# VH-VL binders against MLP-like protein 328 (MLP328), part 1

Scores and structures below are computed, not measured.

Target 1, 151 residues: MLP-like protein 328 (MLP328), of Arabidopsis thaliana (Mouse-ear cress) (q9zvf3)
Amino acid sequence: MATSGTYVTEVPLKGSAEKHYKRWRSENHLFPDAIGHHIQGVTIHDGEWDSHGAIKIWNYTCDGKPEVFKERREIDDENMAVTFRGLEGHVMEQLKVYDVIFQFIQKSPDDIICKITMIWEKQNDDMPEPSNYMKFVKSLAADMDDHVLKA
Below, numbering starts at 1 at the first letter of every chain, in headers, positions and changes, except where a header shows other numbers; Kabat numbers aren't used for antibody chains.
ipSAE, averaged over its two directions, is called F for ESMFold2-Fast, E for ESMFold2 and O for OpenDDE. V2 adds 0.75 times the mean of E and O to 0.25 times the DockQ between the complexes of E and O.
Where letters were taken out, [cut] stands.
The coordinates of atoms that the task and the answers printed are left out; those that the model quotes come from them. Centres of patches stay.

## First folded at step 1 (VH-VL)

Design a01 (framework fv_alextatug)
Fold by ESMFold2-Fast, scan of step 1:
Structure a01 (fold): chain C 151 residues (1-151), chain A 123 residues (1-123), chain B 110 residues (1-110)
Amino acid sequence: as target 1 above (151 residues)
Amino acid sequence: EVQLVESGGALVKPGGSLRLSCAASGFTFSNAWMSWVRQAPGKGLEWVGRIKSKTDGGTTDYAAPVKGRFTISRDDSKSTLYLQMNSLKTEDTAVYYCTTDRYSGWYYYMDVWGKGTTVTVSS
Amino acid sequence: QSVLTQPPSASGTPGQRVTISCSGSSSNIGSNYVSWYQQLPGTAPKLLIYSNNQRPSGVPDRFSGSKSGTSASLAISGLRSEDEADYYCAAWDDSLSGYVFGGGTKLTVL
């Protein structure tokens, strides 16, 4: 079947697109406290928490297994989007391209959409499609909703 | 196919210097972290040091026995890794392997290995 | 001297199971993933196991890894004569800021 592809999903969330965008753009240091059952740690490898082009290392649990992921981020303030470009980690053992875009779109005064786009390419034909990783990143956005609303 | 080929091994006197090379092919060298590992005759493996990709800062880490004497560098335009060895000691006698490191669990593991090049330090 | 401790030798007969231990401390195996390397006589080492228990493509499932606390183990089932080799464990050591290897185990298939 497919050796590369693009997944797109829309996660309905509550509140302000600006607050959700700020959390993903500038406040990744709050992720372990907010969603510690998914994310156990985030560290800066290069740059700052809010820098375009910053490189961060994530420690997380996916499908019951601890994994690490190293990414370079791109910030698009005009579109309220953050792109995570995969560099290294467990995901990159299966994929040679793994780019995830989180875009925050205000739909009404109290409702937003987090549009998640995952651009992927497998290392080889034996690798499964990364549907489990799409499910994982979708769950991060959904579980963060209550924490952002209360903040 | 991914391949690493070491060269530059020689017989050197104590206190001398030697530079090893590792030619990489079959992958995007500029994105890879690279290590040197050595093995003395009839002995086990010993990690020498590593260099990160330029994108990841291009920094180096060294094992205590070689720190201050050995320098790891890379030339991405030539897809080549180097090990500059200074103030050589008899205990540096070993086969030297280069490796392509893969990222896992905070740290890299040694994924692909070259065939090695022999360094002998004796009078 | 090696930082991680392995038995210097192990042996088995064809078809049997053999286990090779690797003991460390909290700064290495206790905090970081373990990898295993196979070195056939006269050859370079090759990656056999990574991330405690994962196999690279091409490594048969007869080889398996495990980790508990500050120790790791490599199990080889259905021993074959071509499994005669030296086996090394390795892990990053937080206190040394570098990789450390076990002393190696010479496996003989009788």
Scores: ipSAE 0.000, ipTM 0.489, lowest interface PAE 18.5, mean pLDDT 87

Design a02 (framework fv_alextatug)
Fold by ESMFold2-Fast, scan of step 1:
Structure a02 (fold): chain C 151 residues (1-151), chain A 123 residues (1-123), chain B 110 residues (1-110)
Amino acid sequence: as target 1 above (151 residues)
Amino acid sequence: EVQLVESGGALVKPGGSLRLSCAASGFTFSDAWMSWVRQAPGKGLEWVGRIKSKTDGGTTDYAAPVKGRFTISRDDSKSTLYLQMNSLKTEDTAVYYCTTEYWGSDYYYMDVWGKGTTVTVSS
Amino acid sequence: QSVLTQPPSASGTPGQRVTISCSGSSSNIGSNYVSWYQQLPGTAPKLLIYDNNQRPSGVPDRFSGSKSGTSASLAISGLRSEDEADYYCAAWDDSLSGWVFGGGTKLTVL
């Protein structure tokens, strides 16, 4: 059974790569308004909304359960990518490594994607693989597209 | 239009092997998680197994009655799902349905179903 | 036999309301979303309700779903003869790492 792994997926987007990147990079305070059925709150623990290395705390609902997730983010403007490195929370009870990279790529004028890479390692062999969390972050990217288009 | 078309169902003797196919169209197959569900004559629905998209790990899960005998695979270049059935038993007699396991939200469910292909295991 | 428990049959007359129950445990309905499927005689199942209470495009609002604890319910109001079908609930089961279905409820419209 796998104790660690890497999931990769591409979410097609209709809104621009630049607007999506800005939302994920600098405007997390808009998430509860945009996708409140997923994200109920986001607060800064350390840093600013747009700073590299900022630590944020997320209050969200995953599979009908309210959860909390604390992460440190890394910003990569050259590649239009934001990395969320898991520190504490419900996810970290299941996983000892949980790093999620959201990269926004315009392949052509009509082909824009959010490429999500999840690097994970379980706390122990009895823990389930984080397919539910991959589903969750994929849904965040997809549902945010509707709000970005209506902005 | 999103469509799934199963094929390969046949009359097979106990102990035999059979491969089912499911041709997908109208959606991005490579992003979809796919499941097989079966229904014995006059009985209810029974999940057989699933395969995740390659980008989501490409892993498979199986129901206990088929584990070790059945293998699910996919060919994204052909938008086709497969079910390889080995060591067939009479209790494997059923209509086999191909289903999409929706994967665009926090939630997953069996969104689209094919019309099914009939497998009969009999002497 | 089935992991999720449904009554084997239900009945009503045109215009009435019928409720079909689905009972599970903490590892399935208690922890995961419930979907419902309608199977008309001789046809493949069709998605009727997803995420406990959501309707796909084309499903009329007289069909509704609900979930409380480890149980779910499908309500059909304004019954019509074309609603005569088998109805199945389903949920992912964390302990089995697989989908589980209810045994099905045969709805007869008298």
Scores: ipSAE 0.000, ipTM 0.483, lowest interface PAE 20.1, mean pLDDT 87

Design a03 (framework fv_alextatug)
Fold by ESMFold2-Fast, scan of step 1:
Structure a03 (fold): chain C 151 residues (1-151), chain A 123 residues (1-123), chain B 110 residues (1-110)
Amino acid sequence: as target 1 above (151 residues)
Amino acid sequence: EVQLVESGGALVKPGGSLRLSCAASGFTFSNYWMSWVRQAPGKGLEWVGRIKSKTYGGTTDYAAPVKGRFTISRDDSKSTLYLQMNSLKTEDTAVYYCTTDLYRGYPYYMDVWGKGTTVTVSS
Amino acid sequence: QSVLTQPPSASGTPGQRVTISCSGSSSNIGNNYVSWYQQLPGTAPKLLIYSNNQRPSGVPDRFSGSKSGTSASLAISGLRSEDEADYYCATWDDSLSGPVFGGGTKLTVL
């Protein structure tokens, strides 16, 4: 059985790569209003909304269960990517490594994707693989597209 | 190796015209937004104008002091940026730099700079 | 005149930490990302910091940026003689629909 791994997926988008990147990079405070069925709150623990290295706390519902996730983010403007490095929370009870990279790529005027890479390592062999969390972050990217189109 | 090389700087009389060129190499020029920035002797940096890539419409924007007098254009087949300067004033005396903007125009920073070309407008 | 306000000069001694401020308004720094440029004597400007606090490859981590409200700061720790240069902040201005620069700060290492 796998104790660590990397998941990669592509989520097709209708809204511009730039608007999506701005939302994920700098405007997490808009998430509860945009996708409140997934994200109930986001607060700054350290830094600012648009800071590299900012630490934020997320209150969200995954598989019908309310959870908390604390992360430190890294911003890569050259690649239009934001990395969320897991620090604490329900996810980190299952995983000792949980890094999720959201990259926004425009392949053509009408072919825009969010490429999600999840790098994970279990706390121990008895823990499940985080396929449920991959499904969750895919749904965040997909559902955010409807809100970004209105911006 | 990414490089920008400006040329065309000269001594020009007030009211005259001059065209600057910026030759790009080491990257896919056609994908980049490009800017001109100038610096008068002993003074600070001043943005002149910008041209978007053709994927983003190829439109131009200008700072108020040069609007209506300067025109920015590009030739992607030659990987070259141009600044056409008309109705030159003594206040246009400066070193002119070409620079890249972020490929997708967000969050707007000037990554690569040329060495500059000097324009002197004197009576 | 510059749109963003920087002190015209700053100084420090080797090994010290110096900070250079950049003040704007809600239409520029308040709403947008800040970049910083280093211009060594007789040379073209070089990108030092982008997106408020990011460093390009090759820029040492003793250079850092921050932004709070309508102001930004560049911090240089472990100051060295080779840091003598002019430093410029820049951002997008929503009202002008274009980039704007600070007036520049001449840093002297005593």
Scores: ipSAE 0.000, ipTM 0.500, lowest interface PAE 15.3, mean pLDDT 87

Design a04 (framework fv_alextatug)
Fold by ESMFold2-Fast, scan of step 1:
Parts: sequence; C-alpha cells; structure tokens
Structure a04 (fold): chain C 151 residues (1-151), chain A 123 residues (1-123), chain B 110 residues (1-110)
Amino acid sequence: as target 1 above (151 residues)
Amino acid sequence: EVQLVESGGALVKPGGSLRLSCAASGFTFSNAWMSWVRQAPGKGLEWVGRIKSKTDGGTTDYAAPVKGRFTISRDDSKSTLYLQMNSLKTEDTAVYYCTTGWYDSEYYYMDVWGKGTTVTVSS
Amino acid sequence: QSVLTQPPSASGTPGQRVTISCSGSSSNIGSNYVSWYQQLPGTAPKLLIYSNNQRPSGVPDRFSGSKSGTSASLAISGLRSEDEADYYCAAWDDSLSGYVFGGGTKLTVL
C-alpha cells in the first residue's frame, strides 16, 4: 500500500475562473453562507482574508463527522492558484503532508475548470489513503459554482 | 518551549486591590489570545476572562462574578499579561492561572497553563 | 454554579474503559467546540482534548472525546493508576459571551 501520493482531478465550472479564484483566494468568509451543508465556519488564526501566508481554521462536516482543519495558504496570482498547506486537525492525524492546490483555468470561452491537486503522505501504513478528503474538496468546488455564478 | 509564569499572589483584606502578572516566553505573545482561570480551594475551575490580540481587536470578556471589578490588560513589548483586581471579596480566594488559547468562540480552548499564583482574601 | 453538568465522581479498575459525560445546552456545547482538561493532584490543569476529539502532542490515544448535540463525553481506555485525576469539560457559551467549565469529575482508579 502506498504511503504517499498525489491525486489530481478537474471539476467543470459554469461560473468564471476569475470569480471562483477570488472566492477561494480572498472570500473564505462567504463559504458558510454559500455551502453551509459542508462548511459551518471559517476563522482567521493569523493574517487577513486575502493574505499570502494567512492561517485559517475550518469547521466542517465530512462523512457526517464534524471536523476541524488548520491550514496556511499560499497565493499564486499568475497561475490563479491557491494552496492550502495542512498544519493541524483531524486530517493531520492520518497525514503528515496534506497540500491541496486549487487552480482555476479557462481553457476556452465555455471550458472552465477547477484543477485540484492533493499531495499527501500518511503518518504510517495503518492510515487510510485520503480518497474521502479528495471527494470532499471536489464537492466544495462543485457546489460553490452555483453561488459564484450569481455573483 | 512555551512558558507562562504567574506572580503577584498575596494575602489581601476584603475591599483591597491586587495586580497579578503573567510573564510569557517561547511564542509570539503579541499574536496570542490570553486568559485567566481561577480555582478556589477544593473547588472546580472557573474562567475569569480573556483578552484578544491587538490585531483581533484587543477586546476583553469577563465572567459575571468579576465583571466591573477586574480588568485584564497586556503589554506586548514586555510579553506580559495582567489582572487588576479591585474590590476584592473573600470568594475571590483562589489559585489564579494564566493561560493561552486558540482563536474564535467556536474553536476557543486553553492550550498552555502556568503553575498558578495564590490569592487569599481574608482579614 | 457550573453551567455544564458532569458527574461528581467516576471509578474504574486498571485496564477498563471509563466514560465521563458532560451535558450543556444549545448556547454552549450545541454551538461550540468542547475541550477537556486533566488536573493531577497538586498540579495545574493540562489540556487533554480540544475541538471535541483532538489530542495535543503527548496525550496517549487511550483518551478520546466525542460530542452529540448538546452533550459530550470523554472516554479513557486501558485505565491506569496515573489517570487518577479531576477531569473538566469546557466550551464557549454564546449567551454569556464567556468560557464555561463543567463542575469536574474526580476519577478514582481502584
């Protein structure tokens, strides 16, 4: 069984790449209102809502379980990407590396995607692969599309 | 290593005043939310109050029994937390702990605790 | 005067599993995260569990937390004599704008 790996997926979007990038980059405070069935709260531990290197704490429900996740974000405006680097929380009990990159790409006027890359490494071989977390973050990107489209 | 060291505990008469200090080291004090928790002899833990970092507004919250009598303040240049206690009552007799905690009401908890300083209010 | 309700005592024998309950309301446990603190005789309290079920570095996995609705519980598996202590639950209370502790549970290892 693999102790580390990289998952990659593409989520098709109807809303603009620019509006989606802005939401993920600078407007995480809107997530509970937009996708409250997934995200119950987001708070700043350090920095600002739109700061490179900001540390945020997420309160969310995954597979019926309330969980907490603390991350440091890295902003890449040139590639329209935001990286969430895992620091603490339920995910970090099973993983010692958990980096999730959300990149917003317009391939053509009608072909817009969110490319999600998850780089992970388990704490030990007894831990499961984070496929359920990949499903979870994919669902966040997909469900956010309805709200971004209206903004 | 994160350390909190309380000082200033003493025997005080009812109606008197006392100031407690908490010296912090091993972390960036200016970014931390700080709290005071007390414990009367043979009794349970009772939250006294907290102060947010200046970046998060520097606001204070107090438990009902101490509101209006106690004031929490901080000096970030000295990495020191203070508790100014006025109009002391015998029921304020307790060990007072300095604590650092995590942010926001939903995620708030006491991560690191000092060893405490004893305040006795008696004639 | 505690806002959160805990049994005043609990007991077990070495190797057993014991559970300590903590009951609150919608304004505290129902809306906010629960933490648990261990106080060994003659010492300052120590953070044992935060965010309902997370362990700080150095806390054995024998300790686990859970939350359901307005109640929380602390489970201690493989009970040892050194677990004899007072245990406190705590949560932020929105209606009081303050942090509240349970009354504490004295755990005796028989």
Scores: ipSAE 0.000, ipTM 0.493, lowest interface PAE 17.3, mean pLDDT 87

Design a05 (framework fv_alextatug)
Fold by ESMFold2-Fast, scan of step 1:
Formats: C-alpha cells, sequence, structure tokens
Structure a05 (fold): chain C 151 residues (1-151), chain A 123 residues (1-123), chain B 110 residues (1-110)
C-alpha cells in the first residue's frame, strides 16, 4: 500500500537526443502541432518558452478525458534534462507531489533514449497510483519522435 | 586546446572555383557540427552554411545567396572541413571563418572560430 | 542588409554600463536562443554569450545577456577601453533554416 514512489522508464528514440531536448526544453509551443491527439494547447503563465523556472499550463487529453496541468520547469543543460514540477490541475487532485524528469541520453550512435523519472506522492491512501500518467508521458515522448525526425 | 585553422584563400576571377579547408585539433571532430561564416571588407558577419556530424545525419544547410554554388563536406579521418565554392561572384569577396561546437549536439551557438582565410573575387 | 536589427554604434566612458539591443521576429529570436560575439579590431569573432544569457569560461560577469519576446540585449558593466569592438547578435531562423546575424554594433570607449 505505497503512498509515494518513483517510476523510471526508458523510451527508445530514432531522432537525435539534442533535437528532442530542444523540443522539450524550449519549444513546447510546437507540441499541439506535433502531437495534437495528446496535447491540445500550451500557454505561458510566467516566464518564457526557454526560461528556467517558467510556469506553463497544458491542455491535454488523457484516457479520453480533457485535463489541465500547471507546472514549473527546471532546466538542467549539463544532463540534458527538463523537470516538470506539478503545481495545479487534474493530476494534482490525486497527488500532492508530481515531478517528472525527461532526460535525453545517447548511449551509443544507434541507441538514443528518453529516460523518464516520475516522483510521486498521493493526496491520501484512497487515491490510485499514477501508472496511467506514466503511460501518458511515455506516449508523449514516443509520439514526438516522428515529428522531431521531420524537423 | 581546441583550434581551427582555415586555408585556401586566394584571388580568383569571377566565374572561377576555389576550395577552402579548415583543419581541426583538440577535440573529437567527428562529433562536431561545423559552420562557415564570412565577412566582406568593412561589413558584418554572414552565415554561409553548416554540416552536421555523421551521428546526427551528416546533412547540410546553406544560406540562400550560396545555395547551389557552394558545397560543404568533411573528412573525419583527417579532422578537416571543406567549402567548395563554384561560380564565384564579386559579392563572395570576404574573409571566411570556420566555426564549431565542441559538443556538436547543442547547436545553439558558434563556439570556436578560426582566424579566417581571405577570398578575393576580382578581374 | 542584416536580418536582425542592431544600432550601428554605441558609446560610453570607462566605468559606465552600456546596453546593445538586437531586434528580430518570431521565426528567429522569438523561437530560438540568442548568442553574442565580440570582434576586436583585426581579429576573428569570439563567443561572448550563448543560450540567451550564459557565459563561456573566461568571459567576465560584467557581460550579461537577456531576451524578451523577439528582442535581446547585451549589457556591459564597468566599461573598459579593451571592450572597444564590434558586437554581433545571432539566432537560428526557422523560416530560413539558417543562422542569421545582426548588422553589428561598433562600441567606442571614449
Amino acid sequence: as target 1 above (151 residues)
Amino acid sequence: EVQLVESGGALVKPGGSLRLSCAASGFTFSDAWMSWVRQAPGKGLEWVGRIKSKTDGGTTDYAAPVKGRFTISRDDSKSTLYLQMNSLKTEDTAVYYCTTDYESWRGYYMDVWGKGTTVTVSS
Amino acid sequence: QSVLTQPPSASGTPGQRVTISCSGSSSNIGSNYVSWYQQLPGTAPKLLIYDNNQRPSGVPDRFSGSKSGTSASLAISGLRSEDEADYYCAAWDDSLSGWVFGGGTKLTVL
């Protein structure tokens, strides 16, 4: 009966780690055009598209339901990682901690991955574990790959 | 120490051809994205084109004024970048610089610059 | 004609703070990182600022960069005579699929 935990997964990519990192770090405004079946909109609440500490609001569809998520991001250029710290939204009705780290790693010339780490803590014991949200963010990373290859 | 050394600049007649070289040392050239930038006498900087590492597809991009006339290539075994210039015009008269990012995957800036090599196109 | 717009000249006296502006559009500065280059007379350009506001090793903190919307600025505090140079901004342009530069600003230290 875990009340908190950490999920880790690796998503294989065909596009370069650099292009994926740029997209997630600095180009969230391109997400609705790239993966509109998942993300319908992204707006800046505070900061710029590429600023550390920027706060953005996402309009998306998860499990067929429209949802809203507000996050503050942290940029780590040394590790090619972007962290999304959950602030408000549907996911935060279930979780009081929701931090998702997307790290882009080239393991070898033909082995490029997006490593997703989700750190979570439930609002209370009655809430489900956020496995559906892990599935969702994994799908975002995977589906973005085709669009990044064409950019 | 990361270093770039351009060579091959010369006086050429309009319509002529010239090949510039850029010798790289002090970093893993095969991982680097490389660009050519030029500067006409008394004028500002103008980007010519770039070539990506083989790992990132080895593709090239060119500025409109040189597209179809100039070709960028690389020889990773020699750590050398090339610029083949065909159908030269007087407007191509400039100092030509090669530039690189040590970690080519970032591609957000032109990190290291060579000293340049001068190309003069005149009758 | 350059794609990014900079003032052709700027001036200051030793110890002053000087700012150099760079104006672009949504396809370049509005969507991509800005870098700045310093060119001392008779020398090759040198990277001064990258990714809008980052300094490479060896560049003193009196040089700083900022970006807002489609414009960027380079600030030089504690101006010194050795700062007399041409300064260029640059950004990738999505519409042109290429790097674009500002026209350059000649900084004179009086």
Scores: ipSAE 0.000, ipTM 0.488, lowest interface PAE 17.8, mean pLDDT 87

Design a06 (framework fv_alextatug)
Fold by ESMFold2-Fast, scan of step 1:
Structure a06 (fold): chain C 151 residues (1-151), chain A 123 residues (1-123), chain B 110 residues (1-110)
Amino acid sequence: as target 1 above (151 residues)
Amino acid sequence: EVQLVESGGALVKPGGSLRLSCAASGFTFSNYWMSWVRQAPGKGLEWVGRIKSKTYGGTTDYAAPVKGRFTISRDDSKSTLYLQMNSLKTEDTAVYYCTTVPYYDRSYYMDVWGKGTTVTVSS
Amino acid sequence: QSVLTQPPSASGTPGQRVTISCSGSSSNIGNNYVSWYQQLPGTAPKLLIYSNNQRPSGVPDRFSGSKSGTSASLAISGLRSEDEADYYCATWDDSLSGPVFGGGTKLTVL
C-alpha cells in the first residue's frame, strides 16, 4: 500500500513576519532575482500574483537537478500562512499529495519563525520519502531572509 | 532565564505621584517593545501603555484613562522600564504588570509578564 | 465594560473538553491576531496562545486556539484540576490604536 506522512520544521528568520509573508504570498515574481541559485523562474498559469487559488509554475534546481513544479496556492491571511498544493511536475512523479504550508510567526520585533508543514502521500510504496524536498523548501525560506530585509 | 521584576508600588493619596520600575534580565532589553498592563482588585486586565524600542523611534502610546497623567520611559543601559504616575485617582488602584511586546499592532501580544507591583490610591 | 465579550464563567469535569469564546468586531478580532492568557489564582497572567493558534514553549497541546470572522475560541481538552483559572483573550483594536482584553472567563473544574 502507499504511505503518507507529515513533516514539520521551523526556520528562524530576521525582520517582520508581515514582510516575509508578503514575499511568499504576493511577490513570487521576485524569487528568481533574490534566490536565483534555487529558483530560476516563476510564471502565472492562472489567476494573479496575489490571488487566492492562483496557479503558478516554478522552474528551480533541487539537488543539482533542474525541475518544474505546478501548484495551486491557498491564502490564509488570518494566520499569515500560504499553502502550495502540488498539481504537476517532477515532485508529483513520486507523490500524489504534496501540500506545503508556510506560516510566518513573529517572535520578537526583529525575529520570526517560518513554520513549514509538508503533507505528503507517495504514488506507491517504491517511491522515496520527500525529505530532500523538505530540505529544499527550508533552504528557500532561509536564503530569502536577507532579501526580504532589504526590501 | 527571561525575567521581569516590578517594584515601586505603594499606598498613595489621590492627587499624588508614584514611579514604578521594571527590571529586565535574561534577554536583550533594548531590542524589545515594552508595555504596562494593570488589574484592579477583582477585575480584569486593562492595558496602560507601551514604549517602542529605539530602532522603532522609542515612541510611547497610552490608553485614554491615563493619557496626560502617566509617562512611560526606558533606560536601555540599565535594562529598566519606568512608569511615572501623576495626578493619581482612586480608579488607578491596581496591580501593575510590565510585559515584553515581541510583535507590533496587528499581531500584538504580551509575551513575558512580571509578577506585578501593587498601587493603592486612597485617602 | 470590556470591548471583547467573553462568558463570565465556564465549567467542566476532569477529562472533558471545554471551550471559551471571545467575540469582537471587524476593527479588532476581524482584522487582527488573537492571544490568550491564563491567570492562576494569586498569580500573574501567563501567555497561553499567540497569533490565533500558536503555543509558547511549555504550553501543552491540550490548549488550542482558533479564530473565525470576528470571534475566537480557546479549547482545553483533557481538562485537569490545575486548569482552574481566569482566561483572557486579547487583540489589537484599530479604532483605539491599542490592545484590548476580554472581560475574562473564570473556569471552574468540578
Scores: ipSAE 0.005, ipTM 0.499, lowest interface PAE 16.6, mean pLDDT 88

Design a07 (framework fv_alextatug)
Fold by ESMFold2-Fast, scan of step 1:
Structure a07 (fold): chain C 151 residues (1-151), chain A 121 residues (1-121), chain B 110 residues (1-110)
Amino acid sequence: as target 1 above (151 residues)
Amino acid sequence: EVQLVESGGALVKPGGSLRLSCAASGFTFSNAWMSWVRQAPGKGLEWVGRIKSKTDGGTTDYAAPVKGRFTISRDDSKSTLYLQMNSLKTEDTAVYYCTTDSYWETYMDVWGKGTTVTVSS
Amino acid sequence: QSVLTQPPSASGTPGQRVTISCSGSSSNIGSNYVSWYQQLPGTAPKLLIYSNNQRPSGVPDRFSGSKSGTSASLAISGLRSEDEADYYCAAWDDSLSGYVFGGGTKLTVL
């Protein structure tokens, strides 16, 4: 039987929640240029860069291994949150549920939090928990900070 | 250049066994998922099964008509894919192709020229 | 039996546009990408279209694919004599945990 869980972390970032949210919501095409050591490519499979329900394919390096991830996104402008729902890819061979929510919260004029929630369920009990993927997505948010600040 | 070369096809009697090989070159075989596809004389294509890379678990999947009779394996040190066929039936008569399997985009990119298996008395 | 349904034959004249249909269900075409393969007489199949509508390097833009719901189609515009071949659609089937093919369509250029 598969086990499941939810990971939550908070990444302290600088600047405005609006600018960080815009990058993750509407500007994924900027990711390879900004954080190319993590993300090598992002392509649209269905929809637009900023559309609710768009399907995108990511080419990235996680723990030194090149991987592919296909996701459908959901936009929640009220809460400044964007959800990536896993459809296919290397991560989906370990997990049958992989939903990652990035929410941007203004704490003060110069301080924001990126709250990352990962909802996961393993394909089977022998699979490892996705703590490596949580570290990976946390690193994406942290490394993007300076690039968003300068935009 | 990326190449796949099948071998081992033969005439065998019903109930017999046969092992097919597929020699790969021009790419990193150990990272690739591999499939077998067959085609009976004058008929269409039929997927036989696949094997994942060792990094992705090395597991196998089989089409219902061959499950329990056929076994797919790989030897990454030799860049070779195998299909062990047991309890052969006349319905297994076909040209057998090996293919590279994209797995994420659900397509078979590179195909060999095929090797012919005839199951007859 | 093939799991996906294609017409057994199609025909056209040089310069014409021909469309080949492929019908499936929610567990295959409805949930997964469709690929198309061309098999010229006496040769092995070759990848023609992947991910519903993408062309590999070397495939001319006369070939295009589309998908809607549980069906897909291959369109060949500017038909040429060298397009005479068997065409197969394929998709992963979630219920079977395997690839399924259409029965193939023999395209004759008249």
Scores: ipSAE 0.000, ipTM 0.495, lowest interface PAE 15.4, mean pLDDT 87

Design a08 (framework fv_alextatug)
Fold by ESMFold2-Fast, scan of step 1:
Structure a08 (fold): chain C 151 residues (1-151), chain A 124 residues (1-124), chain B 110 residues (1-110)
Amino acid sequence: as target 1 above (151 residues)
Amino acid sequence: EVQLVESGGALVKPGGSLRLSCAASGFTFSDAWMSWVRQAPGKGLEWVGRIKSKTDGGTTDYAAPVKGRFTISRDDSKSTLYLQMNSLKTEDTAVYYCTTHYGRDFWSYYMDVWGKGTTVTVSS
Amino acid sequence: QSVLTQPPSASGTPGQRVTISCSGSSSNIGSNYVSWYQQLPGTAPKLLIYDNNQRPSGVPDRFSGSKSGTSASLAISGLRSEDEADYYCAAWDDSLSGWVFGGGTKLTVL
């Protein structure tokens, strides 16, 4: 039974890496309209929609349960990556470390992926591993692809 | 009216143990996150630790100077918060206040209700 | 030693506006709400400002808070003799996983 770990997955995408990166980096206010079955709201707690170090609050539904999540983001334009550092929320009740990195990579004209890395540490040994949250963020990336393609 | 009343403060010798209590009234204690804050004579405020409501996970956090020596617990049926203090040191001498986040708004991070405090003196 | 930095003292005359600063880092003020507490001589602290700039019921609008980046400020307008007290800022610190207080500012009304 692990108390900490790292999950890594790759989500294949059809929409451009640049459009996906822009959505995750600068346009979180569009998430409720794009994937409202997952994300019901996003608000700025500190900073701006596109600033490095911005703090945002997410209202979402995970496994049929409404939850909230506060994060500080780190922007890496050179690698087309956005890191969400967990600060507070339902996730942080079971985890004391929750960092999720979304990186958008175009390997070839027809091979575009979102690489998701989740670094986690449980509050205590009784807490479950966050595989449900990994499945959730994977679904966010996959479902956003439909909206990006239509834009 | 909303009230917090601390009790249990005493003069104890270094290495001793003491349990403080905080009786809550006038609000829904079971929904509140609770903290202990202390103040040494003539010094500023120092956070000791907190406990979340059971609905929000019931987890505890402690300041480094007390971690491993102090334990925070709660009894929602009695609307009472506890601080178990073990291996007491002279630097633990302070007035101990209990305080709460009365509302359960997840994004409100403040100590809204304070008791009058109970005095702990650790001396030979 | 306090994690958040406040001036140890401040002063003003009745009717003036005084400002008390509170300086931190990205792990505390830069990421989290700031609250302010007033402690009158010989009494327990009381909440004065929460969530950076909100007033609880019963706190007059002469008291206001603000936050920018890693710093916060408490402003007291129309200063009165009864405002003479110690003032503390506080915020959660992500790196310490705990609350941190400023060292306190003793406000003297001259």
Scores: ipSAE 0.000, ipTM 0.544, lowest interface PAE 14.5, mean pLDDT 88

Design a09 (framework fv_alextatug)
Fold by ESMFold2-Fast, scan of step 1:
Structure a09 (fold): chain C 151 residues (1-151), chain A 125 residues (1-125), chain B 110 residues (1-110)
Amino acid sequence: as target 1 above (151 residues)
Amino acid sequence: EVQLVESGGALVKPGGSLRLSCAASGFTFSNYWMSWVRQAPGKGLEWVGRIKSKTYGGTTDYAAPVKGRFTISRDDSKSTLYLQMNSLKTEDTAVYYCTTEGYTRLYPYYYMDVWGKGTTVTVSS
Amino acid sequence: QSVLTQPPSASGTPGQRVTISCSGSSSNIGNNYVSWYQQLPGTAPKLLIYSNNQRPSGVPDRFSGSKSGTSASLAISGLRSEDEADYYCATWDDSLSGPVFGGGTKLTVL
């Protein structure tokens, strides 16, 4: 079984790539109100909501279990991509590398995709592959779609 | 009428090269992500690779068996998709189809919407 | 070998309901949408179902798709002789970073 890998998927979304990118880049404070069944809280540990290198702490429910995740974000405005580098939390008990890149690509005036790339490496060979976390982050992008359209 | 017509299939020797073409008509080709899918004689379907629309980078993705040997390109002014095949192996023998990737506001992009009739490539000594 | 598992063959009689299965894993069917393709003898494949259960224009409602966990199914009701074909399921595979197909099921109408 693989010790490390890269998962890539694409989530079709509606509207503007700029609006979706802005939500993920700069407006994480809106997540609990938009998708509270997934995300119960987001707090700044270091930096600002829109800072490159900001460190944020997420409180969320994955597969019915409350979890905590601490990440440092990287912003790539040229490619409309934001990267979440895993630092601490339940995911990091399973993985020593967990980097998730959300890139927003306009396909037509009213249709976009969110390309999600997950780069992962297990703590050890006994840990499961993070397919459940890939499913989770896909659901975040999909469920955020309607909230971004209303904004 | 939406149509895709492949051409360029031939008999080639192992190690040889071949370029396939796919002529598109009846739709705005430049807006579509395009794929190549192949089918070996009596076997199932196998994805080869894809190219994104030029407006959003025109970047390519390839299946592991062809990565480094095959190159996908497009010419939007001619509404034509290409597959450049180098270092051909007997395992590359197949009918090659070009396809459009479907997109909708409500459903995923992971489907092959329109298919051409295919062009046959035989790699044999 | 195909990444997705389909039975190599299926059969039915006119008017019957036939179901074709497609089994995968969490990295493909479990996390992604499934499409189905019909290939009549000597022809190119044709899109039959997309996004688990959606039909393109021109595909009759006798064809339906469903997905549960890491498996998907294509159901054909009111089977007709013209339905005799090879059927392929497909989805995205997160680990391979691309589309994957099932091995195909040859449907015979007896």
Scores: ipSAE 0.000, ipTM 0.543, lowest interface PAE 16.3, mean pLDDT 87

